# Designs tried in a protein design chat: VH-VL binders against Counting factor-associated protein A (cfaA). Part 3

Target 1, 212 residues: Counting factor-associated protein A (cfaA), of Dictyostelium discoideum (Social amoeba) (q54z64)
Amino acid sequence: QFISIQKYDFSGNCKNSSDSASSFEASSESAAICMQNDLLSGIVTNEGVCLIFNEVPTTFIISTKGDYIVRSIYDINDNNCQGGIIENKAIEIDECFVECADDYHGSTYLFSTETSLNYPSNTFMEISYNGECDGQWKTSFNYLQYYIVNKCNVAHEIETHTFSVGCNSTSSWVSEYAGEVCTVEPTVTTSYPIVDNCGDLDNSNFIDYCNI

## First folded at step 18 (VH-VL)

Design k4
Fold by ESMFold2, look of step 18:
Structure k4 (fold): chain C 212 residues (1-212), chain A 124 residues (1-124), chain B 112 residues (1-112)
Amino acid sequence: as target 1 above (212 residues)
Amino acid sequence: QVQLVESGGGVVRPGRSLRLSCAASGFTFSSYGINWVRQAPGKGLEWVAIISYDGSNTYYRDSVKGRFTISRDDSKNTLYLQMNSLRTEDTAVYYCARGYSTIFPLRYKGMDVWGLGTTVTVSS
Amino acid sequence: DIVMTQSPLSLSVTPGEPASISCRSSQSLLYDWGYRYLDWYLQKPGHSPQLLIYKGSNRASGVPDRFSGSGSGTEYTLKISRVEAEDVGVYYCMQALQTPYTFGQGTKLEIK
């Protein structure tokens, strides 16, 4: 079983505040609320894989009954998730949650589980891989991260820089824009080869894939 | 063995030109972006320029923009830096360094291979 | 341009003792999904620079585990749990988030 994390466009007004401190917190709502906005990017992961989520080393597992996901948070220096767990958070499955940075900035996520590997079309993907390169990454991958092609992403929710991702059979590229909206003309575009780095580049285990 | 070897440094007078080369071996040169980084005598590191894997994107620090041109010849596994209108402030050891600029986390691993450097001295 | 500020600029350490070097950026080095685009380099005397840490906390190949990177956003730290004689040199942080890529001023580490 797989955990899917989908990140949707955020243009809302968070309104959540505290008199003791200016803080904003996540809320959860039905999946339909997220799906009113564009899907921008996502992660599909196996359980227990160490990855960076929202600045910190994290693992995700599905609860024993399958009714929620446990996010285990590790120390910011624990890049392999081998130290002690600092915090566990329960994440509701198939509910939209919003993490707010301030009144007008945040991120919108949908967590789900699936019995088969599933990812959207029109994506550029990068797949983390374990073990020997046997040509069958779908059975041995750790996680994959994807971007929907030609969607505008915010580099950080409180920063005014945006980017979009494109790809074809031989190349991927990132276009960067000044401001909160991807305009007609990027300030810079950087291109990259589509790479199956099955031990060829720096002995890393990853695969690039343009799913169009 | 993964290697980068710079050459073409020397002593020149202000206003002259010089072309640096960086020869690559032991890896698929056409799959990487390559940087030039310089270090003035007794000073810190200063990024100069980068060229994308296919040569389609080039970026420069402001102080060299319009004077320096980064280029690559994949048939020779060689990176170049054409340095025109040289100034005394361009005096430095010049390194080439392999790496990517990317938001894709699996590919980015810093500037992981550096050459030994070649010295450029601009002096009257 | 993103300005990178290192502290201290010079450090003298007794062998076997820890060392810590700070790096501050003029803007956040976080990108989408919270990845940190801050690298650390060491230049040993008479040598070219070598990569130590990339993306905030990942050790490069061949780097001993006594080196660790930490931090997020605008503040980052390189730690050496026990300094050895081979660690002398100048340490640089660098942001790899956007061009022009920029280094800190360097921190010279010496053995007492």
Scores: ipSAE 0.550, ipTM 0.815, lowest interface PAE 1.8, mean pLDDT 84
Fold by OpenDDE, look of step 19:
Structure k4 (fold): chain C 212 residues (1-212), chain A 124 residues (1-124), chain B 112 residues (1-112)
Amino acid sequence: as target 1 above (212 residues)
Amino acid sequence: QVQLVESGGGVVRPGRSLRLSCAASGFTFSSYGINWVRQAPGKGLEWVAIISYDGSNTYYRDSVKGRFTISRDDSKNTLYLQMNSLRTEDTAVYYCARGYSTIFPLRYKGMDVWGLGTTVTVSS
Amino acid sequence: DIVMTQSPLSLSVTPGEPASISCRSSQSLLYDWGYRYLDWYLQKPGHSPQLLIYKGSNRASGVPDRFSGSGSGTEYTLKISRVEAEDVGVYYCMQALQTPYTFGQGTKLEIK
């Protein structure tokens, strides 16, 4: 069993705030409502894997308990999720919540469970695993992250910065824009080849591919 | 093994030119962006320039713009830094360092491979 | 340009004790999904710099788990849980959010 975190484009109902505090408010109890927005990116992981994400980075482990996903949040300095749990948040499976911070563009997240790795089409993907780069990544799977190609992503901490990702069978590229929209000419496009290049890091290896 | 080796350093007078090289081995050179980073004697690290994997994009610090040119020859697995109109403040150990030239989260992995450096001295 | 400010500039630590180095950026280094474009490098005496941490909290290959990076926005920290003699050198933070990449001043770590 896998846990999926999907990030959707936010239409904007964040509270105007002068502080830098982030808020996570449940916006919907139905996945169907979340899916009314465009899917931008996502993460699929096993239970118990330590993850860091959100506008204000949060270190946490997710697990399932009945009809809920439990998000165990750790100290921001506990990057390995080895210390004490600061907060446990129960998220109903297929429930949406909105993340807001500093009046930046918020995001809508959907937490769900999956019995198998089913990736959306038209994605660029990176998989993290602890095993050898010999095709056994599934047995040592940590997490995968993907971006929907040709979708506009807001670098929400940089209000005037957006980017889009594209790929084909041989290369991936990122287009950056000096604005809040990706419909104008990009300021720069950086591409890289898609090769059988497993990153040999201490506790993680990586493999990239384009699902077109 | 993965390795970068700088060469071409030397002693030159102000206004002169020098060309540094960085030879790569042990990895697919053409798949990576490469940086030049320098360190003046007794000082900290200073980023100089970067070139994308295919050479289509280059970026420089302002103090070297118009004077330095970063380039690469993938057929030789070699990175270059053409330094013209050298100044005394350009005196430093010059390192080449492998690293992606994008801020795309799934690509950037830091400057994970460094050469041993080559010394450039600009003095009257 | 993004200005990086480290503190302290020098640190003397007894072996086995923890160490902490701070790095401040003139603007937020956060990006999509909360990724932080802040690296930590170590330059041991007489050696080339080496990557310790990338994107705020990811240890590079071969880096012991006693090294950890944390932080958000404009404030970042490198921690060494138990300092060893081999950890002596100058530590640098570097932002990679935009060019020009910029380093902190460096923090010299010595053993008492």
Scores: ipSAE 0.612, ipTM 0.876, lowest interface PAE 1.0, mean pLDDT 86

## First folded at step 19 (VH-VL; from k4 with light chain L30K K55L)

Design m1
Fold by OpenDDE, fold request of step 20:
Structure m1 (fold): chain C 212 residues (1-212), chain A 124 residues (1-124), chain B 112 residues (1-112)
Amino acid sequence: as target 1 above (212 residues)
Amino acid sequence: QVQLVESGGGVVRPGRSLRLSCAASGFTFSSYGINWVRQAPGKGLEWVAIISYDGSNTYYRDSVKGRFTISRDDSKNTLYLQMNSLRTEDTAVYYCARGYSTIFPLRYKGMDVWGLGTTVTVSS
Amino acid sequence: DIVMTQSPLSLSVTPGEPASISCRSSQSLKYDWGYRYLDWYLQKPGHSPQLLIYLGSNRASGVPDRFSGSGSGTEYTLKISRVEAEDVGVYYCMQALQTPYTFGQGTKLEIK
């Protein structure tokens, strides 16, 4: 089984408190609130994979009954998730979480599970593997992160910074915009070659995939 | 094989101009943003400027705005830093460093390639 | 501008012992999905700077696993599990969240 985390655009309001800044809390509203806005990006991960999620080393496992996800949070200095668990949190399947950047801006996250690994359509993906770059390296799926192609990502952490991602069979590109919308001409578009072979980059055992 | 090589440093009087060059080899130069970073004698690192992969976007530290111009010639795989109205505080070793001009998380890799630096001395 | 503050500014370490350097930013370096735009660089004596860690915790190519980076928000740490003679130099943190990119003051690591 796999854990799916989907990041949606945010159209609500955050709590008017200093404690709400950078908060990551379950929405008091229906899970459907997450899906009221555009899907922007997401992560699909194997159970037990150590991820830096919301700045914290984290693993996700599915309960025995499959009715919730256990998020284990590790020490900030434990990037490999090998030490003791600092906190366990239960996440209900299809639970919606809100992360507030400020009183007026944030993101929503939807947690779900998948029985099989599905590659989302209309996305640019980075797929990470744990195995060696041998003939069977793809059997060691780690996680993937994807961005929906041509969706407008607004960086709430940086004023007036927006970007969109595009790709084709040979390259990916990131377009950055001067405003808070992606409807104008980008100020800059940076192109990157598609990484399609294991070991092409020494830092990571991953490949790119453009699914359009 | 991936390499950056700075040149053009020298000794000049205040108010004069210098033009630094950074020659790239071993990689697709036109795909990367390039930075200038300087280091005054006995001091720490100081970011100076960056130019996007296609040269369409440039950013400078405030202290060099209006005096320094970063540019690139992709046909020559060369980065430039035109330094006008030089001041004594501009004295430093100047490094060019490869980086991505975007902060897209899946592509950002830091300044992973540095040149050996070229020395600029501004003195009366 | 984002101000980066390192501590300590110097440390002397016996070979084989661990070392830790802290870096504080004047504002959070968190970005999309919680990526942290904090790099660590090492400048060995008489050499150019070299990248050690990017995005808070990712080791650059060729960097030994005895180097590790961690942190969140405005607090970051570089750790060396077992210091070696070749680790002598000045370490710098740098935020890459926004221009101007800004470095810490540097931390000079010496061997006892």
Scores: ipSAE 0.846, ipTM 0.935, lowest interface PAE 0.6, mean pLDDT 91
Fold by ESMFold2, fold request of step 20:
Parts: C-alpha cells; structure tokens; sequence
Structure m1 (fold): chain C 212 residues (1-212), chain A 124 residues (1-124), chain B 112 residues (1-112)
C-alpha cells in the first residue's frame, strides 16, 4: 500500500493560546474540512521510506490492522532513518490536520492510504526510485512529491512571499511573488530542466515529470 | 572526475575589463545552474552571481549589477563572467561553483563542486 | 538581503575534543514543506571551499559522520564530535533561500 499526504490551502484561524513550536498541531476534522480548499501539493510514499517531514527524518507505516498511520521520527542527522526511533505518533486516516506557522497562517494536511499508486493531474512531480536505470520507476518506487500547477503556495514560513509552479514537457519553473497573493507580477521566475537523473548502482534515482 | 576549471584572471587597472571562463567536465553542464563566488585577500566568501541551467535567469549581488555579466555556452561546457568597470574592491580569487537547481530537494545538494579559483587584482 | 552571523569567529580546539559553530540568519530559512536552505562549507588552508552540510543537516558525499548540522528557522549549528588535524580551516554557513545568496563571516578552526 501507499500513503498519500495532501497539503491544502489554509483558510482558517489557528489556536493562539497554544505554545507549541514547529510541530504538527491540529484539530482533527473530517476530510471534508480540508477539501473545502484547493489542493496545493502533496507526497505519495511507500511504507517505511525515509523522507523529511516537518523538518525531521521520518518514516510512515500503516498500522497492522490498517486503522491508522504510524509516523516514526528520527534524529535530525539520521538522513537514512537507520538509527533508533526517537518518537512515534499515530495519525488518523482521512482526517484533516492543521499545522500553524502563526496565529493566522498555516497549512492543512490530509493523510490517506491507497492500494494503488495515484496522483493528481495538472502537476509537476519529482519521483524517487531505486534499482535499474531503465525508466521503470514504478517497480522500485520510493516516494514522489508534487505541486499542482498554477496554485499559490507559501514560499516562507510566513505568507509574506508566495510562489506558483508551472511546467511543460521540457521545463519547470517557479514564480515568486512579494505578498500573500500570486496574482501580481512575479518578482522572480526561475526555470529548471525536466530531467531523468540516474545515479550509480546503490544510489537513489529520480525523474521529473510534468503531468499535464 | 566532475571538474570545474577557471581561467582569465590577471592584473588590471581600475576601470578596465576582464572576462573569466569556467570550463566544466564530467557532468551534464546544461542541467545545472552555476555560481560565481569570490574571496578578497584575507576575507571571507562572497557570492557574486548565478545563471540558470538554460541561461534564461541571471542574478547578481548589488555591488556588481550593471558591471558584471554572467553567461554560458553549453556547446563548449563553459561559464563566463564579463567584468567591466573594475574597481579595487573587486580584487579577489574568483571561483565557479556548481549548484543544483530544482523546486524539490531531491536534486539540491548545495554547491557541491568548486573550481580552484582564478585571481583578479585591480590596482592602480 | 539575509544577513548571516557566525559565532565564534575563531576557535582553538584540542585534538579529539568537540567543536561547535553557530550561525544565525536575519530571517527564517525555512521553505515550503519545511526544507531549510542553510549550507555549511569548509575552506582548508590554501584550498577552495568544499561542501560539508546542505539543507541544514544533510552530509555531502564523503563527509565523515563526526560532522553534523542542526537547527531550524534562524538558528543553526555545525558540530564536530572529535576534531582531527585535517579539520583545520575556515567554516562558512550560507543561506541559499534567496538571491543574493549570503555567507557568514567565517569561523577559523585551529588545533591547540
């Protein structure tokens, strides 16, 4: 099975009396609360794959009964999740979580599980995989991360700088804006190639993909 | 085997021009953004400029805007820095440094390859 | 421009002892999904700089595990668990979040 983490646009008010620093804090709500807003970006991962989530090395495993997801947190320097787990957290499946940056800014997340690999259209994606350099990434899939094309995202912890992602068959780009809205002219646009990078054996591989 | 080699440094008087070159080998040059970084004698590192993989985006530190031009010729795997109206404070060792350019961190690995540097001295 | 401030500016360490270098930025270096655009470089005497740590805590290829990076937001730390003779040089933090990219002032590490 696969674990899907979807990040939605934030349109709410964070609890201002909690003194929690840089952690995944949320009131759990039904998935419908997240889905009232635009999907902005996401991650799809296999179980047990080491990735950075909420600033720290993390693995996700679906519980034995399939009732919830276990997030295992590793030391900040344990880039391969090979050391001991320092904390486990249970994550409710199909519940909406809010992560606050300050009283009025944050992100909302929806964790779900899928029996097949699914990801949205109209995205720019970067895909991590292992194994042979033959382009068959689905057989050795680790995880992928995506941005919905032409949606406004936060560039920094605070929404004073925003960005949008675009792509075509040869390039991707990020347009950055000064402000909370991506509708004014961008201040900077940076272009990136669409590449299929294959490292040496035993190294991770990746593919960029414009799924338009 | 991945390598960057700078050339074109020298001694010039203020107000004159120089062009630095950075020859790349052992990697797909056209897939990377490349930086120029300089270091004045006895001083720390100072970022100068970057050019995107396709040359469509260039950025400069304020003190060199309008005087320096970064460019690339992918057919020769070569990065250039055209330095006009040179000042004594431009005296430094100039390094080229390969950067990863991506929205996602899968390819970002900082400036992982540096040249040996070329010395520019601007004095009257 | 994002100002990067290192401390200490020089450090003298007995071989085999730990060392710690701090770097503070004038604004948060966190990007979307929590990526931290803070890198560490070492310049050995007479050499060009070399990458040690990228994205706050990732070791570059070939860098020994006695080097570690940590921190978040505006405060970052490079640690060396046991200093060796080959570690002598000047250490720089750099932010790669926004152009112009900026370095700290450097920290010179010497062996006692």
Amino acid sequence: as target 1 above (212 residues)
Amino acid sequence: QVQLVESGGGVVRPGRSLRLSCAASGFTFSSYGINWVRQAPGKGLEWVAIISYDGSNTYYRDSVKGRFTISRDDSKNTLYLQMNSLRTEDTAVYYCARGYSTIFPLRYKGMDVWGLGTTVTVSS
Amino acid sequence: DIVMTQSPLSLSVTPGEPASISCRSSQSLKYDWGYRYLDWYLQKPGHSPQLLIYLGSNRASGVPDRFSGSGSGTEYTLKISRVEAEDVGVYYCMQALQTPYTFGQGTKLEIK
Scores: ipSAE 0.597, ipTM 0.833, lowest interface PAE 1.7, mean pLDDT 84
Fold by OpenDDE, look of step 19:
Structure m1 (fold): chain C 212 residues (1-212), chain A 124 residues (1-124), chain B 112 residues (1-112)
Amino acid sequence: as target 1 above (212 residues)
Amino acid sequence: QVQLVESGGGVVRPGRSLRLSCAASGFTFSSYGINWVRQAPGKGLEWVAIISYDGSNTYYRDSVKGRFTISRDDSKNTLYLQMNSLRTEDTAVYYCARGYSTIFPLRYKGMDVWGLGTTVTVSS
Amino acid sequence: DIVMTQSPLSLSVTPGEPASISCRSSQSLKYDWGYRYLDWYLQKPGHSPQLLIYLGSNRASGVPDRFSGSGSGTEYTLKISRVEAEDVGVYYCMQALQTPYTFGQGTKLEIK
């Protein structure tokens, strides 16, 4: 059983929000509504994997119970999920969460479960192994994160800062923009190699993949 | 094993030049950005410069701009810091440190490998 | 430039007791997905710096789990659940959100 956390572009109105703090509150919207927005990025993992969700700093393990995802939250300093559970929060499967960083910027997150590994095409992906890089990451990954290529992402904690990700078979790159939208010429583009070398000692547990 | 080894330090007078080297081994050098970080005697750490994996991007702290040049030779697995117009305040142990010149979260892993440092003393 | 401010500047801890070091940034280090570009480094006496935590809360390879990083926005904390003799040294926070990368002043940890 796989758990998916998808980040969608926000189309709500944060100006009407009671606070501009990211509380990661449920929007009470169905997945169908949330998915009307553009998918920007996501995380896929297995049940029972300890995750740090940095948007709202929490360390937790996700499991499924019927029609719900149970998020077992640990102490913020328990990055290995080895201590006691602080809180169990039930999330309805396919429930959307909306958070606002300011009056103009926000994000929508969708939690879902999947019986098979599924991730979108046209993505740059980093895969974290669960300790072994045997070339079969699809069966042995810890978690994976992906960005939809050529989508505009807002670094909402940085004013007038947006970025987009691209990749090909040999490299990935991040284009940074000095506006609210990635519609102008980027101010800088930083390139990185696609690292497919499990043999690199310090990167043995990670692999990059451009799914184009 | 993964290793960085600095060299080229020495004692020089103000206004002179010095070229530091950082030899890399045990990893794919051309896949990583590399930093120079310095530490004045009895002081804290100070970031100096970074060069991207392919050398296409370089960044410097303001106090060394126009005087220092970071470069790399991937065929030799070596990083360089050309230091011109040296000043007394440039006196420090200079470390090279592997990292990523990125704001992309999936690629940033900190400065995870450091050399032992090479000492640069600028004095009249 | 982003200014990093650590506190305390010195800390004396009894072995087995916890330790906490704070780091404040002049602006938020939060980025996409909430990733925080804040690293923690340790420089043991007579040694080169070594990475402890990157992106706010990720332990570097080989770093014991008694080290943990937390924080958000402009406030960050490094915690050592049980201080050991080998933990003596100077701890530095560093922001990597933008160049120039900037370090805190350092926190000297000693054993009582």
Scores: ipSAE 0.768, ipTM 0.913, lowest interface PAE 0.7, mean pLDDT 88
Fold by ESMFold2, fold request of step 20:
Structure m1 (fold): chain C 212 residues (1-212), chain A 124 residues (1-124), chain B 112 residues (1-112)
Amino acid sequence: as target 1 above (212 residues)
Amino acid sequence: QVQLVESGGGVVRPGRSLRLSCAASGFTFSSYGINWVRQAPGKGLEWVAIISYDGSNTYYRDSVKGRFTISRDDSKNTLYLQMNSLRTEDTAVYYCARGYSTIFPLRYKGMDVWGLGTTVTVSS
Amino acid sequence: DIVMTQSPLSLSVTPGEPASISCRSSQSLKYDWGYRYLDWYLQKPGHSPQLLIYLGSNRASGVPDRFSGSGSGTEYTLKISRVEAEDVGVYYCMQALQTPYTFGQGTKLEIK
């Protein structure tokens, strides 16, 4: 099984940090709503793979009964998640939630599980894998991270800077904007090659993929 | 082995021009963005300019903008810095360094390869 | 421009003892998904700079595990758990979030 982490346009309410959800929605309902039109980016990972989530080295595993995901948090210097676990957190499957930065800012997430690799169309993605450079990355897959192309993202949860991602068969690019919306004129557009880095100097295998 | 080698430094008078070169070997030059970084005598590091892998994006520090031009010739595996209207404060060792910032974490590994530097002295 | 401020500017350490270098940025270096665009470099005497840490806490290839990076937002730290003679030189932090990329002033590490 795979764990899918989807990031959406911020929804919900963080006005009362002790009760971040209830003050925005109806008092007894979830503050967060995860609609497909609001999907911005995501991560798909195998269980137990070490990756960075919320600033720190993290692994995710599915509980024994399959009813929640365990996030294990490691020391920030534990790049391979091989030291001791600092903290475990339980995450509800298929429950949209917010992670607040301040009263009006945060990130909205949905965690789910899948029996096969699943990721949206119209994405640019980078894929981490192990093993041989034979083009069969799905058999040695670690995790992937994707952005929906041409969607407006907030660069930092409480900043007014935004960006969008685009790609074609040879290039990807990031357009950055000085405001809360991705306007007609970006301040900067930076281009990158579509690459397959296999067997490089740091033993890091990854593939860029423009799925449009 | 992966290598960057700078050349073209020298002693020139203020107002003159120099062209620095950085020859790359041991890696696919056309897949990497490259920087120029300088260090004045007895001082710290100062970033000068960057060029993207395909040359489509160039950025400069303000003090050299309009005077310096970064460029690349992928057929020669060579990065250039054209330095016009040189000033005494441009006196430094100039390094080329492989690396290009990106929001995609698997791709960004810092400036992982540096040359040995070439010395530029601007003096009357 | 993002201003990078290092502390201390010089440090004298007995071999085998730990060392810690701080770097403060004038604005947050955090980007989407919490990636932090702060690198650390070492310039040994008479040599060109070499990368130690990228993205806040990742060791570059061949860097010993006695080097570690930490921090978030505007405050970052490079730690050496036990200083060795080969660690002498000047340490620089650099932000890679936006151009112009900027270095801290440098911290000179010496053996007592």
Scores: ipSAE 0.583, ipTM 0.822, lowest interface PAE 1.6, mean pLDDT 84

Design m1
Fold by OpenDDE, fold request of step 20:
Structure m1 (fold): chain C 212 residues (1-212), chain A 124 residues (1-124), chain B 112 residues (1-112)
Amino acid sequence: as target 1 above (212 residues)
Amino acid sequence: QVQLVESGGGVVRPGRSLRLSCAASGFTFSSYGINWVRQAPGKGLEWVAIISYDGSNTYYRDSVKGRFTISRDDSKNTLYLQMNSLRTEDTAVYYCARGYSTIFPLRYKGMDVWGLGTTVTVSS
Amino acid sequence: DIVMTQSPLSLSVTPGEPASISCRSSQSLKYDWGYRYLDWYLQKPGHSPQLLIYLGSNRASGVPDRFSGSGSGTEYTLKISRVEAEDVGVYYCMQALQTPYTFGQGTKLEIK
């Protein structure tokens, strides 16, 4: 069973907070609310995999009954999630969650569980392995992160930096923009080689997949 | 045995040109972005330029734009920095450093490999 | 450009004692899903810089576990749990969020 975290374009409201404060809370809104906006990116992960989520090392586990997800938050320095759990939080499945950077900026997330691996088309993916790359990444991966190609993502907390991701069979690229939109000439474009096999880069334990 | 080795440093007069080289070995050079970072005598580190793995993208600090050109020859596993119109403030030890500029966290590993540096002195 | 500010600029530490270096950025170094693009480098006397920490808290290969990086937003810290003689040098934080990459002023660590 897999945990799917979908990041949608933000259109919600955030509570009053200081400029340096952030929050992650359930919006108590149905999945439909999240899905009214464009899907931007996402993560598909096995249970118990250590991820960076909202700047914090985190694992996700499906409850025994499958009715919610348990997020375990670890120490900020525990990058491998090997130490003690600082906090556990219950995440309702198929409900929208809001991460607020400030009063006006944030991201919406939709959490779901899946019995089979599912990922969107028209995506660039990085697939992480906690072990060997056996050529069957769909069955042996640790987690994967994907970006919907050519969607406009907010890079920073305030919408002064945006970016889009693209890929083909040989390369991926990121175009960065100074502003709230990705419709003008990018200020920076950076290309990267597609990593076909683990070890192609020094100590690499991931592969790339351009699904277009 | 991953290694970067800079060369080409020397003493030049202001307004002159100099070309630095950075020879890579022990890794697939063509798969990596590479940086130039310099350090003036007794000063801190200063990023100069970066080139993507395929050379399609290059970026510079403002103070060297129009004067410096970063390039690469993958067939020779060599990075270059063409420095024109040199100024006294360009005096520094120049390091090449391997590292991607990327938002992809699985790929980013910082500037994990540095050369020994080559000294450039611009003096009248 | 993002301005990186380190503090202190110098510190003298007795071997075996802990050390802490702060780094502040003029803007948040959080990117997208929450990765923090802040690196720590050490330049030992007469040597090239070497990577200690990347993405805020990931220890580079070969770096002793007495080194740790932490922080979020605009505030970051490098900690050395037990300073050793070999830790002498200048420490730099660097933001890798956007070009131009910018370093802090450097923090010189000496042994008492």
Scores: ipSAE 0.849, ipTM 0.935, lowest interface PAE 0.6, mean pLDDT 92
Fold by ESMFold2, look of step 19:
Structure m1 (fold): chain C 212 residues (1-212), chain A 124 residues (1-124), chain B 112 residues (1-112)
Amino acid sequence: as target 1 above (212 residues)
Amino acid sequence: QVQLVESGGGVVRPGRSLRLSCAASGFTFSSYGINWVRQAPGKGLEWVAIISYDGSNTYYRDSVKGRFTISRDDSKNTLYLQMNSLRTEDTAVYYCARGYSTIFPLRYKGMDVWGLGTTVTVSS
Amino acid sequence: DIVMTQSPLSLSVTPGEPASISCRSSQSLKYDWGYRYLDWYLQKPGHSPQLLIYLGSNRASGVPDRFSGSGSGTEYTLKISRVEAEDVGVYYCMQALQTPYTFGQGTKLEIK
């Protein structure tokens, strides 16, 4: 099975929340609450893969009975998740979690499990994988991270800045905007190639994919 | 062997122009953004400019904006810095450095390859 | 511009002892999904700078595991668990969150 983490547009109120500091907390609601808003981005991962989530090295596994996901948190210097686990957190499957930055700003996440690899259309993706550099990444896939193209994301949680991601067959780009809305002209647009990278540094394999 | 080699430094009077080159080898030059970073004598590092992998995006520090132009010629695997209206405060060793900013962490590796530097002296 | 402030500006360490260098940014270097756009560089005497740590805590290729980076938001630390003679030089933090990219003022590490 695969673990899917979907990040939705925040359209809520964090007033009187016990989690008024910028951190992840198990404040869960029905999945329908998250899905009333736009999906912005996500991660799809295999169990036990070491990745950065909410600033720290993390692994996710599905509980033995399959009824929740265990997030294991590692030391910030343990980039391979090879040391001791600092903390385990249980995450309800198919529930909407809210992380608050302040009274009116935050992020919402939906954790789910899937029996087959699934990701939305109209996305730019980067995929981490092992093995042969022949483009057949699905046999050794670690995790992937995607952004839905042309959706407005909040960046720099402290200053109200936004960004959007676009791509075509040869390039991807990030457009940054001053303010809370991506409807004005971007202040900066940065372009990147669509690249298949195999073992150049740190023996990391990845591939970019514009899924449009 | 992955390598960057700068050239074109020298001694010039204020108000004059100079063109720096950075020759790349051992990697796919057209897949990377490249920076210019400088270091005045006895001082710390100062970022100057960056050009995106395809040349479509360029950014500069304010003190050089309008005077310096970063460019690339991928057919020659060469990065350039055209420095016009030079000032005494532009005196420094100039490095080229491979890297780019991205929200895609699999691609981000900092400025992982640096050249040896070329010295620019602007004096009367 | 994001201002990067390092401390201490110089450090004298006996071989085999630990060392710690702090870096503070004038605003958070956190980006979406919690990635931290803070890098560390070492410039050895007579050499070009070399990358040590990227994205707050990732060791660059060939960098010994005695180097580690930590921190979040506006506060970052480079640690050397056991200083060796070849660690002498000037250490710089740099933010790569937004242009213009900016360096700290540098920390000179010397062996006692």
Scores: ipSAE 0.583, ipTM 0.832, lowest interface PAE 1.6, mean pLDDT 84

